# Miniprotein binders against UPF0696 protein C11orf68 (C11orf68), part 9

Target 1, 235 residues: UPF0696 protein C11orf68 (C11orf68), of Homo sapiens (Human) (q9h3h3)
Amino acid sequence: EDGFTAEHLAAEAMAADMDPWLVFDARTTPATELDAWLAKYPPSQVTRYGDPGSPNSEPVGWIAVYGQGYSPNSGDVQGLQAAWEALQTSGRPITPGTLRQLAITHHVLSGKWLMHLAPGFKLDHAWAGIARAVVEGQLQVAKVSPRAKEGGRQVICVYTDDFTDRLGVLEADSAIRAAGIKCLLTYKPDVYTYLGIYRANRWHLCPTLYESRFQLGGSARGSRVLDRANNVELT
Key: E = the ipSAE of ESMFold2; O = the ipSAE of OpenDDE; V2 = 0.75 times the mean of E and O plus 0.25 times the DockQ between their complexes.

## First folded at step 6 (miniprotein)

Design pB3 (from s0 with V8I E18Y F19W V30F E33M; at its last look DockQ between E and O 0.17; V2 from the best seeds 0.00; counts 0 for: pae O 11.8 > 1.5, pTM O .771 < .8, placed apart)
Fold by ESMFold2, look of step 6:
Structure pB3 (fold): chain B 235 residues (1-235), chain A 92 residues (1-92)
Amino acid sequence: as target 1 above (235 residues)
Amino acid sequence: SVTIRVEIRDGDRTYRFYWTVDSPEELRRFIEMILEFLRELGVDEVTVEVEADSPEEAREIAEILRELFKELGFKDVTIRVEGDKVEVTGTL
């Protein structure tokens, strides 16, 4: 892993969170307007910093869709961070079970399925399918990164409200697959994000909890889901 | 390891970010990149708070942050060191 690129990526992620977002909010916008919005702002053409030839003239950090039932609840993030600091100075072992318990104790239970796609029709089609699933109520909230100046893969994040609820996480995977998504999905609990823990860390903690791989003619949902922490198949 | 809190004020909006890094050397690289992006965004005020593993490490980190804020052109820089904790604030 290159340390230079890790720091750069962290700073870019911070900047994206702070820049304006393009949001379709089904709580305040009629569902009949979704298709026009998707056609106006395809993620492969929405640029990170706003180019004269793009749909956006100003920077866009994220493109997001909020479902009608979306009720944001990040939990006790401040308490989580304080407890994390205390744990590091306590001399107690830091393990995946420790992180899980911190998340439960402080009610920081959300997580997200992630997928990475190259810019183009496949990305725009995948995003449109996810966005429709959100507006129709099969998923609660999703976001997709805009196109970077240098190109490269873009990411779609599909959020769930409780990473400890395996059935709920698997149901979200199934809804993603029903939208026609066949690429690799990885699931990351938000606790790792709020603690700023990277994949290469001194405790060897793995922020990826689940992997989902599409399987033609396999399980009823058409995917194999692996629990990375326990090395067990969930489907 | 070292935990980093960054609080950013931009108009009426306040943003908070949090990182856990393994060493003061990694901290320098993270903070340098973060401050560079914040400078380019043109935010009003940045506060960096670091929880170190010892008071000696906190003093080392205070010097790192002082140099970075200076090198990147922040104004009205204030530094507070208390035990294991360092707080640096600067404006653009």
Scores: ipSAE 0.621, ipTM 0.850, lowest interface PAE 1.6, mean pLDDT 88
Fold by OpenDDE base, look of step 6:
Structure pB3 (fold): chain B 235 residues (1-235), chain A 92 residues (1-92)
Amino acid sequence: as target 1 above (235 residues)
Amino acid sequence: SVTIRVEIRDGDRTYRFYWTVDSPEELRRFIEMILEFLRELGVDEVTVEVEADSPEEAREIAEILRELFKELGFKDVTIRVEGDKVEVTGTL
């Protein structure tokens, strides 16, 4: 069940990148308008194609919130892709380290914490918590997928600027947990998305670098973060 | 298990997807998803490459892909089977 949903969500995610986004931009919109915007566009009710009775009449790719410090920088994605093609043609071994070096070389360093939630109140509440954390400057940018016709799980993506900065990745996990989210989180670099590296790829590369599990009691973070590449707990 | 490679060209952007499916039903759902994605991108050309475990399985997959591409409204559907590899190209 979880494999098919993650990649259905990845292709839907890329389709959704091309459709109009519902954006709350904290750089241009007062924070006091966030609650009204969240009430107008609850992600459990916003439909991918603007279904009758939805808050949106037109297709919506993503619902997004931009923080005050948000600056879109995608790096050299074209150069990254060309280098990746050349690497595949070379027959050289492809490792997580290879992808990390490609990402660094081309400045494609963004990554995201992902959470998958069923449509409904829990999703809308989680999104409201994340959106507030973005507007308050605890997070830089987040997006949530609209409701699909089939009623599948929706994804919330919380971005960090650099997947190689372990501290920044852990700080974002802490902010997500502070927003009241207790579900499983997975961290994926965008470089894996740009190179089409999903679960069960031919190189046996795990696109998930980190996994965060909520822990009841203990340290200030309220989560255990596992480095999947090294099978080491970071917290 | 079948490895699927999808290449999508959108102007100067090339999207590549690599997936493994364990059943024809999963393959169908994956391609349906890719096709919904493509319709939304307005992408003119889609190439789906599939690596099967056998040439026999590659032929079965090629038929599934042919039907699926047609059902999903692709035009100019071309299918190549080379050993255990299937390439399906279509335009939306």
Scores: ipSAE 0.000, ipTM 0.201, lowest interface PAE 11.8, mean pLDDT 79
ESMFold2 (binder alone), look of step 6: mean pLDDT 82; pTM 0.793

## First folded at step 7 (miniprotein)

Design c1 (from pB3 with D10K F37W E40Y; at its last look DockQ between E and O 0.32; V2 from the best seeds 0.00; counts 0 for: pae O 2.6 > 1.5)
Fold by ESMFold2, look of step 7:
Structure c1 (fold): chain B 235 residues (1-235), chain A 92 residues (1-92)
Amino acid sequence: as target 1 above (235 residues)
Amino acid sequence: SVTIRVEIRKGDRTYRFYWTVDSPEELRRFIEMILEWLRYLGVDEVTVEVEADSPEEAREIAEILRELFKELGFKDVTIRVEGDKVEVTGTL
């Protein structure tokens, strides 16, 4: 049965984070082993709970690839959370600008491009392209959800270091498009995740900061990227 | 609104989660879902810390958490309430 409330989705995300992950770590594994790993663990066949006929016998929460240059740094998450709590009791308005400022102040600046794809060749092909881009150094880290149920969409997350660095975010979008990916991408700063703020929140905050749409018919191939907070095209 | 910190021990690993919820009623539904998942995952120990908007709300939440830990079969349950904060720990 599917999650249909923000609370249900948050609880399922917790469970996925706590189950084992399948990780290709380029920092410790030769790049020449990537293709065999991708063939063994296509995301359309890796199951959330280890179903019969899948390559995994144990539950898998996420499938991930860490690039050679990946250096995890979540910033001052504890200070962010404390400041968030103080802000809520202050009586001041809470807006996307408020969240942006908290993230900057506490250096919690990572975010991610997201894409949602149905299980099958298209998903596996997209993931393989992203994973190769990570191992080759065009992207730093990505993950994809396993198959939880027939017909459900899966998500690929491609992380960037700083959501306020628009050039860096656009470069990641370009690397994703260079892998042949043409679907809609949405970008979400991690500050919303660290504060546990989801789409159905009292402030009606939308964690999506940017949208990227693949376009044909312009001289510059790639993306039309919209800043949703300001309704302004970045490209 | 109410903020929730959950610290979970499973084997040699410790996990930490943080959420913001709108009300004690939303908190009840959400923590029940969380604890049910943690029971299914077979965790060893769970600590839930909630920061409420007032000491009165904290006492209300403490009763909610006490009932949930009891109903879901947690053992060695301890509860501390200090000002706006509630901390509940239980083992499976």
Scores: ipSAE 0.730, ipTM 0.895, lowest interface PAE 1.0, mean pLDDT 88
Fold by OpenDDE base, look of step 7:
Structure c1 (fold): chain B 235 residues (1-235), chain A 92 residues (1-92)
Amino acid sequence: as target 1 above (235 residues)
Amino acid sequence: SVTIRVEIRKGDRTYRFYWTVDSPEELRRFIEMILEWLRYLGVDEVTVEVEADSPEEAREIAEILRELFKELGFKDVTIRVEGDKVEVTGTL
């Protein structure tokens, strides 16, 4: 069971992208409506499949907030996938550097900070803090998974435009911490998801580039960020 | 190791994602769970492409996929085996 959990969660997340989203778009909706929207669609109560008595009657893939500066750009995902297949067929060595170059070449540079929280008040409060930070322009875009039938952990994803921009990744961590989030964060580039590179893959590639741990009384950022590839602390 | 490509279509949207499994038995468990989820999501069409280590393994995988697609209620199930490659498509 444990071996497939990462692949399963990734497949579910990608399949959820195909269902309708509950979106607050700050580009078209006044920021003053955010609190009413958060109260209407608390993530702990929004159900994946529109269960009776939930705020949603229809299936919901994700609950999302778009900031004023949000521009959807996924790059050339199809070209990336084709180049990845050709690379595998070539028998050339596959390294984190190879994936970085593929991502740059095809402009697939997005990445996300991930946090996993149990359904309930702590999740809804965390989401409200993130959503406010997005609407205020401290973050660009975030999404949260709806409640599953089994009551498993929900995931909040906070995106950055470029996983190769270390400063932008660290700024997003700082904004998440400023929003009151104290749990463990992991940063994953979307290129790893698009290429099916999960935990325990045959290439021994780590899909998690960064890990952030909250520190009480620590640095001005309130977190310790570890570069997992180099095993170096960045903060 | 067996590489799996899954393509999902729902309306005008198509998603493609990849996995790797170590055995046909792990493949069965993985695909069963994925197809159950996809059925629950109400996707229009699912394509599963598998690259096996041998033509014999590809035939075994093709049978496993045929059974799973039928058991889960997929319609218009098509199966293609070409050497070490398997392609299975079905609709919901």
Scores: ipSAE 0.181, ipTM 0.628, lowest interface PAE 2.6, mean pLDDT 85
ESMFold2 (binder alone), look of step 7: mean pLDDT 84; pTM 0.828

Design c2 (from pB3 with F37W; at its last look DockQ between E and O 0.02; V2 from the best seeds 0.00; counts 0 for: pae E 8.2 > 1.5, placed apart)
Fold by ESMFold2, look of step 7:
Structure c2 (fold): chain B 235 residues (1-235), chain A 92 residues (1-92)
Amino acid sequence: as target 1 above (235 residues)
Amino acid sequence: SVTIRVEIRDGDRTYRFYWTVDSPEELRRFIEMILEWLRELGVDEVTVEVEADSPEEAREIAEILRELFKELGFKDVTIRVEGDKVEVTGTL
């Protein structure tokens, strides 16, 4: 079954969500403490399970920074999931527009810019820049995965409030680039995660809504952002 | 290089964008494209802040931005020059 691998990945993600997180919360922690915290917990050295010699002695699921304006609200996820189940049994077509409308109806509008980087200086530098942008109020909330035992790429997630708000999504991209990040970014609405819709799903939905590429020497030194649903460049 | 910061008001939300252009010559072309894009989106207010390399360059850029805002039909245009910084605000 092709879904067997997806179930294993989902179980690993659930375990990470349930393990302790290392959090810098700007709502309760002075900004002057950020640099020391970043130096103590670089994502390349924080290990998933608390390896000897790492800065953490216990498992860490995620490393996160909450901004001053962070206001958690996932929306009506239970209603979304119920409506999704009803839609599947109705025989009506499943399209990107259907998913968008479900997300709007149930107020499940958050999404995230993603970047994948190998462990090392580039990852730690990128994370530090993002964390500073969050504490300074340019971004709302971000997280980064810890280092896995076998190695492999790690992910930084930078959240936005509303994937239908194109200016807000582009604003977050701009703030990420201002932090000096030049790698490929992809944007995924959280509605796909809550409904368990991944790449190669039976409905042929594309969970990546936007792609951002840094371009040196374009109209300005910054991003070119592609809307993958409509195959239209936004910038 | 010239750093551009654009603040956009649309309803009760405020958005901020950051760009860098290599020269004042590129600045005019880029800002014209951005302002036209924002007009198409129907935003309420645009503030362009430019950090130049010198006060002389800032004054040059201020005149460029004044011409652009007027040519593109922005209303209630205000301009502030302070040292190396220029700030222009207009409404749509």
Scores: ipSAE 0.032, ipTM 0.573, lowest interface PAE 8.2, mean pLDDT 84
Fold by OpenDDE base, look of step 7:
Structure c2 (fold): chain B 235 residues (1-235), chain A 92 residues (1-92)
Amino acid sequence: as target 1 above (235 residues)
Amino acid sequence: SVTIRVEIRDGDRTYRFYWTVDSPEELRRFIEMILEWLRELGVDEVTVEVEADSPEEAREIAEILRELFKELGFKDVTIRVEGDKVEVTGTL
């Protein structure tokens, strides 16, 4: 069990769309400026509320990097939510297959690989590797949470366009590993976030579809990716 | 996995690099290689920072680093352990 409470996952999900973001946009900013931007805003030092002595004077919701191919498409989230309410009222069984069908119908297909790291130079180095991979076009978009007052773990989110595209999900895992990240990764569709489906939900749905563990020993250097829904290794 | 930050001071120049090791044996080999290279360069001051996965692992790393710095003949060796972090400083 990855020791994150449902509340921590909700706080990760609810990092308010209303909070300012620190964004490096590779569509408008030259790649040569990335290193200076990373040095200016190391995630371990950027504070949620703009604490005195932090690189940010104002509150920051997320630090993000957008790749050149990034196109924000959230799909029909309102239609998805309405269909979800109607489904709950109908008393029909709710399964992972039902959620997949809802996501496809409403075009809410985005998902993310998640990693959790303590504040420090290891986090900043991990983020720099991910940010470079996004700017180089190996990944489309990533974000990292700012440092909280309580000194809790920060989360890096690496997005994919379609959680139903298994190949795209595995390619993103490979790119994260190529960036030097060796920690545990979990993959979550955004549809689960939009519907409020967290750990220990009343439907017993697992919000994590995939788990990636890096193997350090043996002839096969790489990730072992587990499909949690089917309990099958994909790699 | 253990992340290592190395700072090398050569007069007014400071070099910084990061490495990640996955076992105490890999850590030992990496530090041996780096410290041997530093001896060849005649570096004035070296700082090695290690972020371990636990305070227990940090203590094991601190002992490995203490032995290696002594074996290589570093002077003014200081070792600090704070939680899961180890800092070793020395002069050649």
Scores: ipSAE 0.016, ipTM 0.333, lowest interface PAE 7.0, mean pLDDT 83
ESMFold2 (binder alone), look of step 7: mean pLDDT 81; pTM 0.783

Design c3 (from pA2 with V30F; at its last look DockQ between E and O 0.25; V2 from the best seeds 0.00; counts 0 for: pae O 2.5 > 1.5)
Fold by ESMFold2, look of step 7:
Structure c3 (fold): chain B 235 residues (1-235), chain A 92 residues (1-92)
Amino acid sequence: as target 1 above (235 residues)
Amino acid sequence: SVTIRVEVRKGDRTYRFYWTVDSPEELRRFIEKILEWLRYLGVDEVTVEVEADSPEEAREIAEILRELFKELGFKDVTIRVEGDKVEVTGTL
């Protein structure tokens, strides 16, 4: 019954980033071991703080899969943050276009598709499909939150290299849909994450750039994707 | 608005976080939650750096951070205020 404030959610995300992660790293672990790993650590059963009877006895912040070709590169985050601070004091207007320009200038181009699912078979099945897509090379990296409380939704994050590359973002959406995921997907560029823009703000910046909705008989990829900034359908 | 950098040392690892908030009131609510979590996680040292909109706002924020670090039991608390910038460091 209790709702979460944006402050609480952002603080919990920080805490999760600092706790141990369960990682399948295709760069160092053979793909043939993925099935066993998925069976050992279904996200609906891995607990945030390590409950009795769960697969983990210690806290887990995230469950992640790194693809064979994943090479961490966040870009010039420090320069981005400095430019953001200067922009705020400059008197110049701050718009989604301004943030896009900052992201491009500082090479902070990654972003992620997000989905929220209740614990259970659908979540575990969706995660397994995404994890396979990562290990097989259709996606680069993904993570899923552990089970934090009874009945609470969990989040799967599927990363892409370049939010300005619409074809690449749509290809990732298609790979997610191929895993049987039919819920709403929202896409957030990492620039918003690195600037810590986690809620409604005085500039009316919306961190969600794209929305994807499953549609029977839709595009060749089986979904309808909307550009939220321009209110334009991409599919 | 104000920007907040938090640097956390836990063992041999250092973690860095960055947030943008609209006001000192939002900063107080947010940093209280951040520090509560950092205590729960058992971190060794926390540095909070804030860039405010003015020197007066920076002084207000400095007092907010001083109170929060002490209320939440941080030790060896040091605080620096220079122009629009505030830096507070504490240990657990």
Scores: ipSAE 0.699, ipTM 0.879, lowest interface PAE 1.1, mean pLDDT 88
Fold by OpenDDE base, look of step 7:
Structure c3 (fold): chain B 235 residues (1-235), chain A 92 residues (1-92)
Amino acid sequence: as target 1 above (235 residues)
Amino acid sequence: SVTIRVEVRKGDRTYRFYWTVDSPEELRRFIEKILEWLRYLGVDEVTVEVEADSPEEAREIAEILRELFKELGFKDVTIRVEGDKVEVTGTL
């Protein structure tokens, strides 16, 4: 069961990317409308399939907020995928370093901090804090999964432009902590998603580069960030 | 172990994902659930590529995929078997 869960969650995440999104775009919508939009579409009540009595009548893949500085640039995903197929066919060793070089070569550098929360007030409050941080320009873009029928945990994704920019990744962690988020965070580059590389893959690649744990009374950032590849603390 | 690749197209968007299963029976259960979700999403086209451990296993997997694609109402189902590799494509 546990192996299939990662692939199922991956397929569902890709499926959600193909369904309609509920978007607040700060580039076109006044920041003063954010609170009304958050009240209209609380993530704990928005249903994946538009269930009766939900705020949405139609299926929703994601609820998203775009900041003023958000520019959608995924890089050369097709070239990345072609290079990945060629690499697999070559029989050359595949390492985290190989994937990093592929990502750089094709400019597929986006990544995200992930947090998993149970449906309810704590999730909606966490999302409101993240959405405000995006609209205020401390973060660029974030999305949250709608409520599933099974009532499982929802995920908030907070993006950064470059997973190779350690400072930018740490700044996003700091902004998430400043928004009042205290749960465990994991950072994943999007290159792993585009190449279909999930947990327990045949190459033994870990798609999680960083882990952030909140610390009470700790450093100025309020978190401890671990580099999982090197098993080194960054903060 | 059987390696599976799924390619999904919806409009101008193409998604790819990979996973590994230990048996043809696990593959059946996994692919059934994935194809049910893809059908629910109303995707345009699905391609499933499988690397099996033998040509005999590839033929077994090809029949499993044929049945699943038909049962779930996929159209224009094409199947290719080349050695230990299987490719199945269908539309919704």
Scores: ipSAE 0.178, ipTM 0.584, lowest interface PAE 2.5, mean pLDDT 86
ESMFold2 (binder alone), look of step 7: mean pLDDT 85; pTM 0.846

Design c4 (from c1 with E51R; at its last look DockQ between E and O 0.37; V2 from the best seeds 0.00; counts 0 for: pae O 2.1 > 1.5)
Fold by ESMFold2, look of step 7:
Structure c4 (fold): chain B 235 residues (1-235), chain A 92 residues (1-92)
Amino acid sequence: as target 1 above (235 residues)
Amino acid sequence: SVTIRVEIRKGDRTYRFYWTVDSPEELRRFIEMILEWLRYLGVDEVTVEVRADSPEEAREIAEILRELFKELGFKDVTIRVEGDKVEVTGTL
């Protein structure tokens, strides 16, 4: 074991959220500047803490691209958290269905496709493809972690507006595949993130809602998507 | 379970984080890591609010938070325990 626990990872994620982000914002920056920005800040070379030889002189928590139509809306997160606390004291069963209903009631509907890649050309190429898809309007917003440890994997997150809108989630999967991404994708609703459910828990709640696997010669989506909650492949 | 709400002031920014933790025994290490990071980041003020399953659990957590804020050098520490809730505020 590396000596890291789920608690270490959650605390580190907090710190990354609070550190400066490197952002390409298509709402205020011309699309023609994207390729130069990507070349300047490849995620395999941007370091979490500003190591010697890196393009960044100060810490970087995340590298992000905002699409032209991106309009941030987290929903009623504080109301969600209050209702979560009330649910825990109510004695009612806590299931994935009750979390789904809380998310709907409080309009905390965003979620994200995740992919994990080692530092290097494959990561930088995948990120560039995703970033272009965001700026071109096929995806809305994405972020990638900087390099924190040699040999460690980094994560790309591609956000969607509504995890209950299955078609929209699958369209994002298709756009990711069209960018040439062939690795495993997992989809997590943000409700689990805002409730701070970051590890195995006593309710056996699993934040992963879908898994997407690349499919050679396959459907229009180019992937096979498994609904983890129902153990059913989506069509 | 235990819920943790952390509100942080740094300059003109306010940050809010929320976690759900299964037990008080897991809580100490987690909050220690959080506070160590916040000290490293140079924040101005930290408010930690914990909601426990019972008032007895809340009192146990209050002792944990007292020790952590003291050990990590927070100043102007105020602590409130009311029913199943503990609220601690400290400055750096």
Scores: ipSAE 0.782, ipTM 0.909, lowest interface PAE 0.8, mean pLDDT 89
Fold by OpenDDE base, look of step 7:
Structure c4 (fold): chain B 235 residues (1-235), chain A 92 residues (1-92)
Amino acid sequence: as target 1 above (235 residues)
Amino acid sequence: SVTIRVEIRKGDRTYRFYWTVDSPEELRRFIEMILEWLRYLGVDEVTVEVRADSPEEAREIAEILRELFKELGFKDVTIRVEGDKVEVTGTL
């Protein structure tokens, strides 16, 4: 994916945050209702704009599941963005360390494992596994993009509270693998999204901190996780 | 390289996001796509801020944005050019 495609997908994803979400909230809804909710709103059938014959009549930005321990904390995104603009104006060098410090200072620490899947049974099955892991407390929160008109790949996002907590990031990878997911995973901090730092950016910053590949017959984690910044295997 | 900030308002919610493009032609293609998506989202207000490399490029970008906002059916289109900065606001 060229830089332009990555920016487009990020813009679409951020714009989708403005539309209504289909949410299963395990804090308020019994876990026993999850299977009925998954059957009602399979991601491969839920349409972005509420197309005729879809489960949704209105536009849907995301389908999401919130775990019992989920607390929404985005931090000071506005302060982060203002500090980023000031930093750019200052002409100071911009490094991954600079972004990490900005994220910490403004408490914008969330990040996500991303997987891209074609619409259909494999996507719906993957989502059901993730949703169950969230409701069971193995994961905190996840979302999946609805089906686009063009039938492009849908994205599942599995969040962690702190991209600087390497252990928490690896635990989420393990839980995703335990849910039966075998595709490539990439981990991206939300700070990179909020600052418009995509692939092929002018600062040569890699927005992907980690890459997870499924490993058959490997270690207890079932994946090989690469630190992209240091080019080091963590598992 | 041109830095783009888009601010979207939909009801009481406001989102800001940033992009970087290498040319005015790439900017045009990017903004066309973004504004089409925003129209489908039914946003109330869109602000596009662009930082150009020169005041001359900023004027060129301002005209591109004017045309795009008009073609896509935005209302109450306002354009402000200040040195190397362009701000365009419109409503849907």
Scores: ipSAE 0.265, ipTM 0.688, lowest interface PAE 2.1, mean pLDDT 85
ESMFold2 (binder alone), look of step 7: mean pLDDT 84; pTM 0.834

